VHH binders against q09150. Designs and how they scored, part 7

Target 1, 302 residues: q09150
Amino acid sequence: MRKEYLVSHIEENAHQADIYSLNVVAGNLWSASGDSKIKKWSIGDAEHSLVEEIDTPHKLGVHHLATSLDENVVVSCGFGQDVYVWNPETNEFRDLGNNAQHPSECWSSCISPDGQTIAFTSVDGRIAVWDNPSDCKISELDTKGKFGLCIDYSPNGRFIVSGHQTGQLFLISTETGRLFHVLSGHTSPVRSVAFSPGSTLLAAAGDSKMITIYDVLSGDQVGQLRGHAAWIFAVAFNPVGDLLLSADVEGKIKIWDIDTMECISTQSETDGAIWAVAWYKNGFIVAGADKSIRWYRAAATE

## First folded at step 22 (VHH)

Design r51
Fold by OpenDDE, last read:
Structure r51 (fold): chain B 302 residues (1-302), chain A 119 residues (1-119)
Amino acid sequence: as target 1 above (302 residues)
Amino acid sequence: EVQLVESGGGLVQPGGSLTLSCAASGFTVSINALAWYRQAPGKKRELVAGITRGGSTYYADSVKGRFTISRDNAKNSVYLQMNSLRAEDTAVYYCAAYSYLRQSGSDYWGQGTLVTVSS
């Protein structure tokens, strides 16, 4: 079954550099860019107006952003291998990179649903879990030099998954702090991982130009989505969990039906790389190299 | 193979000017940020200036108003115009490239070019 989406709004020059991360939480859109700024945008506002602009201490740009569900914790990773936790109440940034126990080569981050745990991947292949706000290390897994490119926290708070340069996924139990699964299926860098809303499925994609769907508990591959012709940099399940959104470096956006494992929509409005995607209401948002934030809505039913 | 090659270093008197250049080659992916670092004898390497693909710039406090970083995206090159040079600017200057599309854990660094500011 095909589904049609239409561009509903374009925020041109939303940032002064590439936009690498989008998070939809608490009715707001958060964006992070190579311009070292984090911005908050209104979803409820028809014009999607800018609500807040945060000047981060990042010197060379931000490429990963994680925001807690209650918006009380904002974690950002930058090209300088710097990591900050922003407190919106005090407007203070905690520098986690200067912690001797903290991986100095952090690349990606995610936050637990309750905001009390932050997990990181590092360039040297470590997956570290930290308590927030005590900044005490809870656990760490050393993959022995496999660069961790992406990471996600399951909505039920029970799992953390990271994607690595070798194509491997490491699924960690937050209850035990131990490795739950090593997931195969890719042989090239994994750029994006995402849990389904029910935490039952996991999607992974990257330079293989393929999306693999896994069963979280069994670790089994349940599907492979083929159709992209370029590296995939973002995947996300919709809130219901029946659709998957993906985007690649050639600007192609695809919507996949998880039940049928078929592509039901492709968008090609831009030729620039899309680095980030997010679902909202009855639509989705994308951003990337053209520095714009593009909003899509589902077309009206005939 | 990715390679960054710096040029333009040398001996200059205090108050003088130099322009450093760095050419990046062997990249199969786009470079998102370029930066200049320096390491003086007995000191740690420090970030001097950075520039994103979109043109956002960063400068260390010690070089603000004196140094200007620029880039040519088409040539994957970065430049550092250094004016009003001081003795404390003496260091080996390194070019660094950052890419969101990187596939490995290795950083991209040049071999460095020596800048000596002395009367």
Scores: ipSAE 0.820, ipTM 0.913, lowest interface PAE 0.5, mean pLDDT 94
Fold by ESMFold2, fold request of step 23:
Structure r51 (fold): chain B 302 residues (1-302), chain A 119 residues (1-119)
Amino acid sequence: as target 1 above (302 residues)
Amino acid sequence: EVQLVESGGGLVQPGGSLTLSCAASGFTVSINALAWYRQAPGKKRELVAGITRGGSTYYADSVKGRFTISRDNAKNSVYLQMNSLRAEDTAVYYCAAYSYLRQSGSDYWGQGTLVTVSS
């Protein structure tokens, strides 16, 4: 059955600056902003009330945020390439950017579902994999200077994918620690990558204004979604894996049917950039340059 | 075509004041944060002050209470008001711009403006 989505709540000025990252986990929405704050919002009610506001040590704002499934491990990256790993229960921040043999210029990060492994990209093109309990780097891939803009950890824990300024994607097996595939299809910066919930597909999008869908195991491109007229900064599969959400820097939101590779909805709530999207049980959430969080709820189909 | 141009540096007596300006031009992408860094001879470049598009500010401990950063988003300009200057403030001051839309591995930097605090 086809679902329609309607705006159910708008939190205007949820942050004092652009909202760059959204994560849904354990009944909360996490938002990260250029105001250097991270906020938690309730998903389970229509008002989506603010649960917690966290002042971070980030100096120039937070642009990437990842959380473990249990919310016990959070990694955040900011402008000026600072990076912290922390536990929200204690708010004890570890400064990861100065703990390596040399300073890392981290840009984007992801965390394994169980919180045991953190991966991040860097401006110099290294993809580092970090063991959280032992606080040490366990592997890295050197892309020879290809700025890494986005990264995701598969829900099954078996793969990490990164997207780079060159348009290349690097798919790494976590079992072997080695490069599994180099994925082609983009010739411009890749801004967002996402695994499907079954970990069998991944989506990549960016400045080419197109979205490519890959089969993870074969590395084959299995679809191309065209329709955005501007750079795409966010993609996300819904929890079932049959829909993809995408948003661009001109405020367009598109929903794609993955079985047919067709756009089934286009929405526009603002002419400003949408930097982040997330799905939740009842619909999806977007945020961006207008500093507001917009919740969309699926309309009943029965 | 991206250009950051600093101005306002010069020679100043201890206890004096200067205002640094940085004008950003040629950007086809928005600027999400602007910052001032400084580098004294023989020292590492350090972040002095930063300001986000929303107006949030950061100051290094060594300059808190003496320096004030501000920005004019319409002009893509950032200013650093430097009061109660000390000899240790002598450095080349660099303007930096950060953009979430950047397409290259390098952030944007100006060429620097020299501030000399001479007793």
Scores: ipSAE 0.618, ipTM 0.814, lowest interface PAE 1.3, mean pLDDT 87
Fold by ESMFold2, fold request of step 23:
Structure r51 (fold): chain B 302 residues (1-302), chain A 119 residues (1-119)
Amino acid sequence: as target 1 above (302 residues)
Amino acid sequence: EVQLVESGGGLVQPGGSLTLSCAASGFTVSINALAWYRQAPGKKRELVAGITRGGSTYYADSVKGRFTISRDNAKNSVYLQMNSLRAEDTAVYYCAAYSYLRQSGSDYWGQGTLVTVSS
């Protein structure tokens, strides 16, 4: 069950500031940083190569990035609560801050797999769902002031989950537009949520230093993953859905077997925070406070 | 406990200059950006200038070319040099700090320092 992962490449100083978000989609790695830039890196034949550097209009840096599966819609959020939506082919940014229906205090965002809907968390605890083609708000859940720190859209398009400063998770059905479950288990801020690729499980982690696994349909906790000694800012299921990757603010990276709920690998980094993780091929990619992107691959086992 | 303390405000004649200072203390985590906001009587608070840890700057159009923001990372301090002051620059100026590790909906703000441009 134990696996070994080795660093295969380090892109030192990939950005001028912390790297807060990573997405792997359509043959590219996307990175977003406090330097207000978004960069695309190849994961194909020219692996690790910088494909594009995008200077965004964000005033104080970018901390959340979401992309549609076809890369035709990108959403980004920054520290000054500015939020933009754009098509990467044109790099023409739509400023959502001038739309009266948009929450002015947005923190995190996600986008449906087909790019048709965008969901936002806010500092004031509103979870807004936005129709991208018509540029209009579709629905909204008011959590009564619970700061929303993270949000994810299920791969099957049927659910949105948000994690909040109170430790609560709000699971929303996109078919009905209504609250489906309120999930308990954390008592401290939730920093990262992720759906499994089959959309049947979700993981949540944060300042409790614990990862909870929930069955999406029942809302029941089906596991708790313990072992991190620091706040967890990133979790991600692999494409198969049998492994979970997690990383904390002290540089520890853990791989978990979802069938057994056991840690099968721990990688120690510098004592700097890891803000973002992503799976690719037979390995994974991490980035954080040291401004570098680290690529890992599974070691030959025998 | 995180604290932001502004200083350097006061009364100045049009065309004059002031330097605002903000000292940040009690931060045990990375400060990702520092900013100056201002709020004139009867108006909403507006972002005037910002600076990231990497040194990138932002200025509102109304102050571009007249104001300069800088930071001293060793002292966790941010400064706003305000030149060619106008009556419309009269406001309470606030220092703000942004951190990705925040645990609540409240950003970090100073108490404010009054700048009055008159006569």
Scores: ipSAE 0.590, ipTM 0.786, lowest interface PAE 1.5, mean pLDDT 87
Fold by OpenDDE, last read:
Structure r51 (fold): chain B 302 residues (1-302), chain A 119 residues (1-119)
Amino acid sequence: as target 1 above (302 residues)
Amino acid sequence: EVQLVESGGGLVQPGGSLTLSCAASGFTVSINALAWYRQAPGKKRELVAGITRGGSTYYADSVKGRFTISRDNAKNSVYLQMNSLRAEDTAVYYCAAYSYLRQSGSDYWGQGTLVTVSS
């Protein structure tokens, strides 16, 4: 099954530097950039107007952003390995990097569906789970120096998965705080991981240029998606879970049918790296090195 | 592999000026930010100034108004103009590069250049 997507909107110069993270939450798009700014964009209007621009305390840019479903908690990770928890209601940034009781050397972060738990990967290979807002550590797994490049929280709140420089994925049960699976399939850095909406599948991709689909409970590989010619930096399931979106450093965007494990669409509007992707409605959003935010919509099907 | 080489350090009198340069080679990776750090004897390494690819700059409070960081993307270089130097600015200055494409837990660092401010 082939599916056509069209560019519906381009926000040129959305940021002053590369855009590394996109989050669609509660009708808004959140973007984070190497320019140390976080922006909120409207999804509801055709123009996708800028709703808010946030000057973060990050000194050297932002590369990871996690937003709670209710938009009450925002976690950002910067290139200086600085981490902040932001409360949009109070406009308060809480520094998590300058206290021994807080995560250190954090690279990526995710938030639980209920917003009460924040998980981090670190450059030295730790996977730490913290209670929010108490900042009490719930659990920690030490991979012994395997740089954690990405992390995601399952929609059902039962699992956390992290991708690491070795290609390994560590799947942690939030119920026990213990390692549930070590998932193999990659031998190079994993740049992006994503749970399916039903928390039954897990997608992982990175420098292998391949996407691996896993069954969360069994840990079994259920598919390998090949087609990208460059490092993949972002994967995301659509809200229904039947499609997967991926993007690579050469600007190729691919849509995959999860049932058939086939690529059903490829977009090549830019040659710049795409660092982040997100689904919205029946379309998707991408951003990366060209500093623009590109909105795509599904073409009308006859 | 990205290599950073600092230059421009030396001995200068209080009130004097120096310009540090950092040349990056082996750029197979996109560098988001370049920064200058310094480490004085017996002190921790501290961020002095940073500059993003987009030109956004950061300065430590101790150097604001005196130091200027600039970037030449074409030359893959970052500079630190240091004016009105003080004795407390004495340190080894390090250049750092930050990339989203990093594959390991190690940042890109130069070997450092010594700046001594003394009468």
Scores: ipSAE 0.777, ipTM 0.902, lowest interface PAE 0.6, mean pLDDT 94

Design r51
Fold by OpenDDE, fold request of step 23:
Structure r51 (fold): chain B 302 residues (1-302), chain A 119 residues (1-119)
Amino acid sequence: as target 1 above (302 residues)
Amino acid sequence: EVQLVESGGGLVQPGGSLTLSCAASGFTVSINALAWYRQAPGKKRELVAGITRGGSTYYADSVKGRFTISRDNAKNSVYLQMNSLRAEDTAVYYCAAYSYLRQSGSDYWGQGTLVTVSS
C-alpha cells in the first residue's frame, strides 16, 4: 500500500520568486513565477536543463499558467490582473486585458485540449469562455461575486470546472455553455481543481485541508481525502488516474490511492509552501516558496 | 488582519524630493509584489511603480528616471523615492500588496497618502 519516492533532482533558484504554476506538456516542464518569468525545462535529461526563459510583460509577477498540449498556446495570469497569450512561434504576447472585453480582473485560466478555447475565472466571480485566437467571448457564467481561484479543462474537452472562495465548484458543459453541476463539499476557498485523465473524476482542494473527489457526470461526491494539516494549494492526477498528488502551504506533499482513498506517501523535505505540482513519467515535480523545482522519482524497490 | 500603512506624503516644491514608505502586515506568508498607485483629482487610479519579491521592477513612463521603488522583504515594506517632482505628480498615493493567499475578491490597499507638488 505504501509507496516510496525519492528526490532525484533539485533546481535551486529556478526562479527569483515563488513558483506558482507548473505544467507538464509534450515532454517539457513549464514554470511560472512571481518574478514575472516563465521557463521551460527539459524532462528527458537527468539534469532537467533549462530550455527556454521567457520575460513576460507581467508587471507584478505571474501566478497562473496554462499551456496547450501542443505548446502552441501559453496563457498567463498576473498579480496585476493582467492576462497574456504567448505565441511561441512569433514570441509575441497578446494582451487580453486590454484587447478583450473582460468583465473583471482575471485570476486563473485553462486551455482546451485543442487549444481553441480559453477559460478564465475572475475576482468578481465570473467564469468566461473565449475563442482562441479570435478573442470572442463564447459564454459567461456569473456566480455573483464568488471569487474564482482555480479552473481546469477536462481532457475530453467536454467540461470546465472552477473553484471558488465559498468552497463551491461550478462544472460547466462546453457543449452547451451552461452550468452542469454546482458541487458542494467545501465551505472554504478551493485553491486547486483537477480532472482525472479519463474525465470521469474531479478532485478539489483548498483551505478546508481536505480533498474531495467527485464523479463528473453524476456530480456525486465519491470520496474525501483527509490528512493534510494546512491549506492545500495543488492537486493533480497521475497520467493513469489511479494516484493523486497534493501539496499544502506547510510544504507537505502527499500521494493518494484513488481506489482506496488512502494516503500512500508523504514528503516533508521543505517547510516552505508548495504552490504547484505536476506528474511526469512515474514521478512528480513540485515548486513553491523556496524558489526551487524539486523532482521526485518512484523508488525502484517499491 | 491585513494592513497597509503609508507614510511620507506632504507638500513639496517642484524639483523637490520625497520618500514614501508602506508597511504591510497580517500576511501568513511573504507578499509577492508591492506597488504604488496614485490618483489625481478627476483622474483614474494608475500604477506608478511595482516590485516583485525577486526584485523585478516596473515604472510608469511618466515617472521613469525620477522615481525608484525598493522593498524590504523581511519587513514586507515598500518604498518610493520620488525625485524631480512635478506639479503633475500631485495625487493621493496608495500602497498595494499582492498575495497568492488572498481569499476574497479584494486587493489589499492602504488608505493613501497625499503628495502635493506646488510652488
Scores: ipSAE 0.763, ipTM 0.898, lowest interface PAE 0.6, mean pLDDT 94
Fold by OpenDDE, fold request of step 23:
Structure r51 (fold): chain B 302 residues (1-302), chain A 119 residues (1-119)
Amino acid sequence: as target 1 above (302 residues)
Amino acid sequence: EVQLVESGGGLVQPGGSLTLSCAASGFTVSINALAWYRQAPGKKRELVAGITRGGSTYYADSVKGRFTISRDNAKNSVYLQMNSLRAEDTAVYYCAAYSYLRQSGSDYWGQGTLVTVSS
């Protein structure tokens, strides 16, 4: 059934450049931008006030951001293939590019829920898993040159999935360190991957303009969501796992019912690209090329 | 086809000035960041200066106060004003463009332009 959402707040000029990443953690919104800044925003505050602005050491902007559940570990990736791990307690940035034996230039990153493991994709197609803070490499998979564009860590900590330029997804078991599945269904770059809250489903989307839902354990395709007319750059499950949020480069936002595999809402308030999405409470947040953070709330249901 | 074309390189005396230009074409969407790198003989390529679409700039310590990077977003062009040039600035200078919409592992680089600082 259709569901209505309303814009509840717009933070204009939240950043000085495109916003490429959003993370909702522990009542806070984290945003990362091409302006080389990371910002923290209040979710509980009706005005969603700026809590903190972080001047990162990134030289050419930030395009990926991951945060542990307890907000003790933040990892960011920049356009210069520079990677930093930040500890909010110490407010110190650790340069992994210079201090760690990374296999190649990193592009995307994710953090385990407990913050003890960090995984990266690289431009040359490597998936590397590292222990934090020991900086010991746990495992590495070489896809042999397939650019890894996105990566996610399952909420239960058991799996890591990466999306690549070929459309392939590599699902890795954190228990064995080995490849668990190679998931097919896309033939063009995968821009975003997301586990469901229960870690039972996986969503993948990208330049194919479609979203594929996978069963994590079996590797089977559960559904394909069609409706976007442009490249999809962000997907996210809501906290309950019954809805999926997606956004494309033409500014279209769609909400999908996972049970019915139907689109139940479309938002079109902006024509600019949306690069990032996140759920909060019963609403959601989007950001992208217009440099604003737009907050949505569910309309009252009769 | 994505193309980066550098210009402005040449021979200059120590203490002299030079302006490099780079025009980026073939992109279907906006470029997120532009940068200048250089590689001297026998040395590794190094980032000299960078500029984000929002205007944030970075400079290597060796060029701070002497070099200025600027960009024209409408033209997808980047410039490097080099003042007080030194012999150690001699290198091939490369223009680089960065886009979030990249589809492959290949970076976008120019062919380079030679800057020689010599008396």
Scores: ipSAE 0.788, ipTM 0.904, lowest interface PAE 0.6, mean pLDDT 94
Fold by OpenDDE, fold request of step 23:
Structure r51 (fold): chain B 302 residues (1-302), chain A 119 residues (1-119)
Amino acid sequence: as target 1 above (302 residues)
Amino acid sequence: EVQLVESGGGLVQPGGSLTLSCAASGFTVSINALAWYRQAPGKKRELVAGITRGGSTYYADSVKGRFTISRDNAKNSVYLQMNSLRAEDTAVYYCAAYSYLRQSGSDYWGQGTLVTVSS
């Protein structure tokens, strides 16, 4: 069944450069941009006012952001392959890249639900899991040079998945630290991965212009979502897990019904690339090349 | 997917000035940052200056107040104005581009241009 969404708010020039990452946690929206700033926005008010602006030490911009559920840990990855952990209590940044133990060339990051584990992909194809804040390496897998473009932590804390340039997904068990599955289905770079809220499904998308849905435990493909005409850069399950949000480099936004594997909504208000998406209580948020944060709400009548 | 071509290098006297240029081609629309690196003989390559698409700039401490990085998005170009040049600024200068659309582990680099500061 078709679902209608309306633009409810546009924050023009939310950043001075492209917005590459969005995270919704604890009733706030976190955004990270190529302008090397991280911003926190209110979800509760209609204006979605700016709550906090963080000047990061990133020299060349930020493209990945991970925020713990309690907002006490903020991990950012920059274009210079620099990684920082921001402490909101002290307003200090911990440089992880300059630590001799941390891999260089980090690209993406995710944080465990409890905030005590941080995982990274690297440009040279490593998947490293670290304890926070001790900065002790827990585990590392080497994909043998396959650039890791994206990573996500399952809500139940049991799995980490990364997407790579070859189209492969590496699913890691956090219990054992070992590879649980190598998932196929793509032959081009995977730009975004996302676990369902129940950690039972996994969505992956990228340059193949399709979204593949996997069963986490079996590793089986359970569906492929086709409809995008351009590279997909972001996917996210809604909080209930019955819908998937996706966006591509041509600014197309699609909502998918996970049960039927059908596209039930398409938005095209912008022609600029959308790099990041996130769900919030009554809609979804997108951001990208036009430097704006666009808020959508479900229409009163669906 | 992105090609970079540097120009403007040469021999200058101490205290002199030089402007480097770098032209980007290819998938330039997604280039977030452009940067200048340099590598002196026997030394590691170091970041000299960077500029984001939004105009945010970074400078190494060694060049602050002397070098200015600028960007022309319409021309897909980045420039490095180098003033008050010193002997220690002698190096091969490289242009680098950082794009979110990258598909491989390789950064985008120019071939470099030699800057020699000598009396």
Scores: ipSAE 0.778, ipTM 0.905, lowest interface PAE 0.6, mean pLDDT 94
Fold by ESMFold2, last read:
Structure r51 (fold): chain B 302 residues (1-302), chain A 119 residues (1-119)
Amino acid sequence: as target 1 above (302 residues)
Amino acid sequence: EVQLVESGGGLVQPGGSLTLSCAASGFTVSINALAWYRQAPGKKRELVAGITRGGSTYYADSVKGRFTISRDNAKNSVYLQMNSLRAEDTAVYYCAAYSYLRQSGSDYWGQGTLVTVSS
């Protein structure tokens, strides 16, 4: 069944450079940009209003941002390999970076739902897991040089998945700290991964222009979603888990019914790259190269 | 096919000035940031200065007030004006470019240009 979505608000020039990351948590939208700023926007009363603008210590812009469910822990990654963990109430940043021996060590990050564990990928193919309270590295998976482009933490806290330049996905059990599955199916860089809210499915997409759906426990492919004509940089399941949102570098936005594996909506309000997507209420939010945040709402039905 | 070509290095007296330049070619995608790094013999490579597409600049504490980074977006070129040079500024200086669309584990780096500050 097709559904219609309409632009309800455009925040033009929300940042002064590309917006690479969006997170919706605890009634706020968080945005991170190549202008080295992170911004909070209200989703509740006074919707769309800028709540806070945060000047970060990132030297060359912020390209990945993760927030814990309670908003108490934020991790951000920037060009030039800087990584910070910080408390939004104080905006005091802890530098987690190493020296510059590998100029592109950190690329993407995620946080466990309770904020205790941080995981990130690296350009040199390490997947690192850090204990936030003790500020120390817990474990590391060495993929032997496979650039890690994206990473996600399952909502149930049991798994981490990373997507790599080779097309491989590495699914790690957080309970054992060990590799659970190596998922194949992509032969091109994987740019985005996302777990379903029940943590039973995951989606992976990238330069192959298709989205592959996997069963987390078995590691089997359970579907492929085809229709994008360009590289896909963002995917996200809705809170129910029955819809997937995807966006590509040519500005196409698609919504997929996971039960039928069919595209039920396509939107194209901009021709620039969309780097980030997020669900909110009965709609979604996108942002990208045009420096703007676009809010969509489902059309009212009879 | 992307190339970064540095120029402007050489021998200079303490207190002198040099301008480094870096021309980027073969880029078909937007460059998010351009930066200068340096590496002295036996030491780790360090970020000296950077400039983002939005115009924000970064300078290492050791060079603030003495070095100025600038870019020409039309030519994808970055420049480092180095004034009041000191012996500790002696290093190979590298140009780097960052793009969110890269497909490999390697960022884009120049070959380096040597700056020697000596009497």
Scores: ipSAE 0.603, ipTM 0.788, lowest interface PAE 1.3, mean pLDDT 87

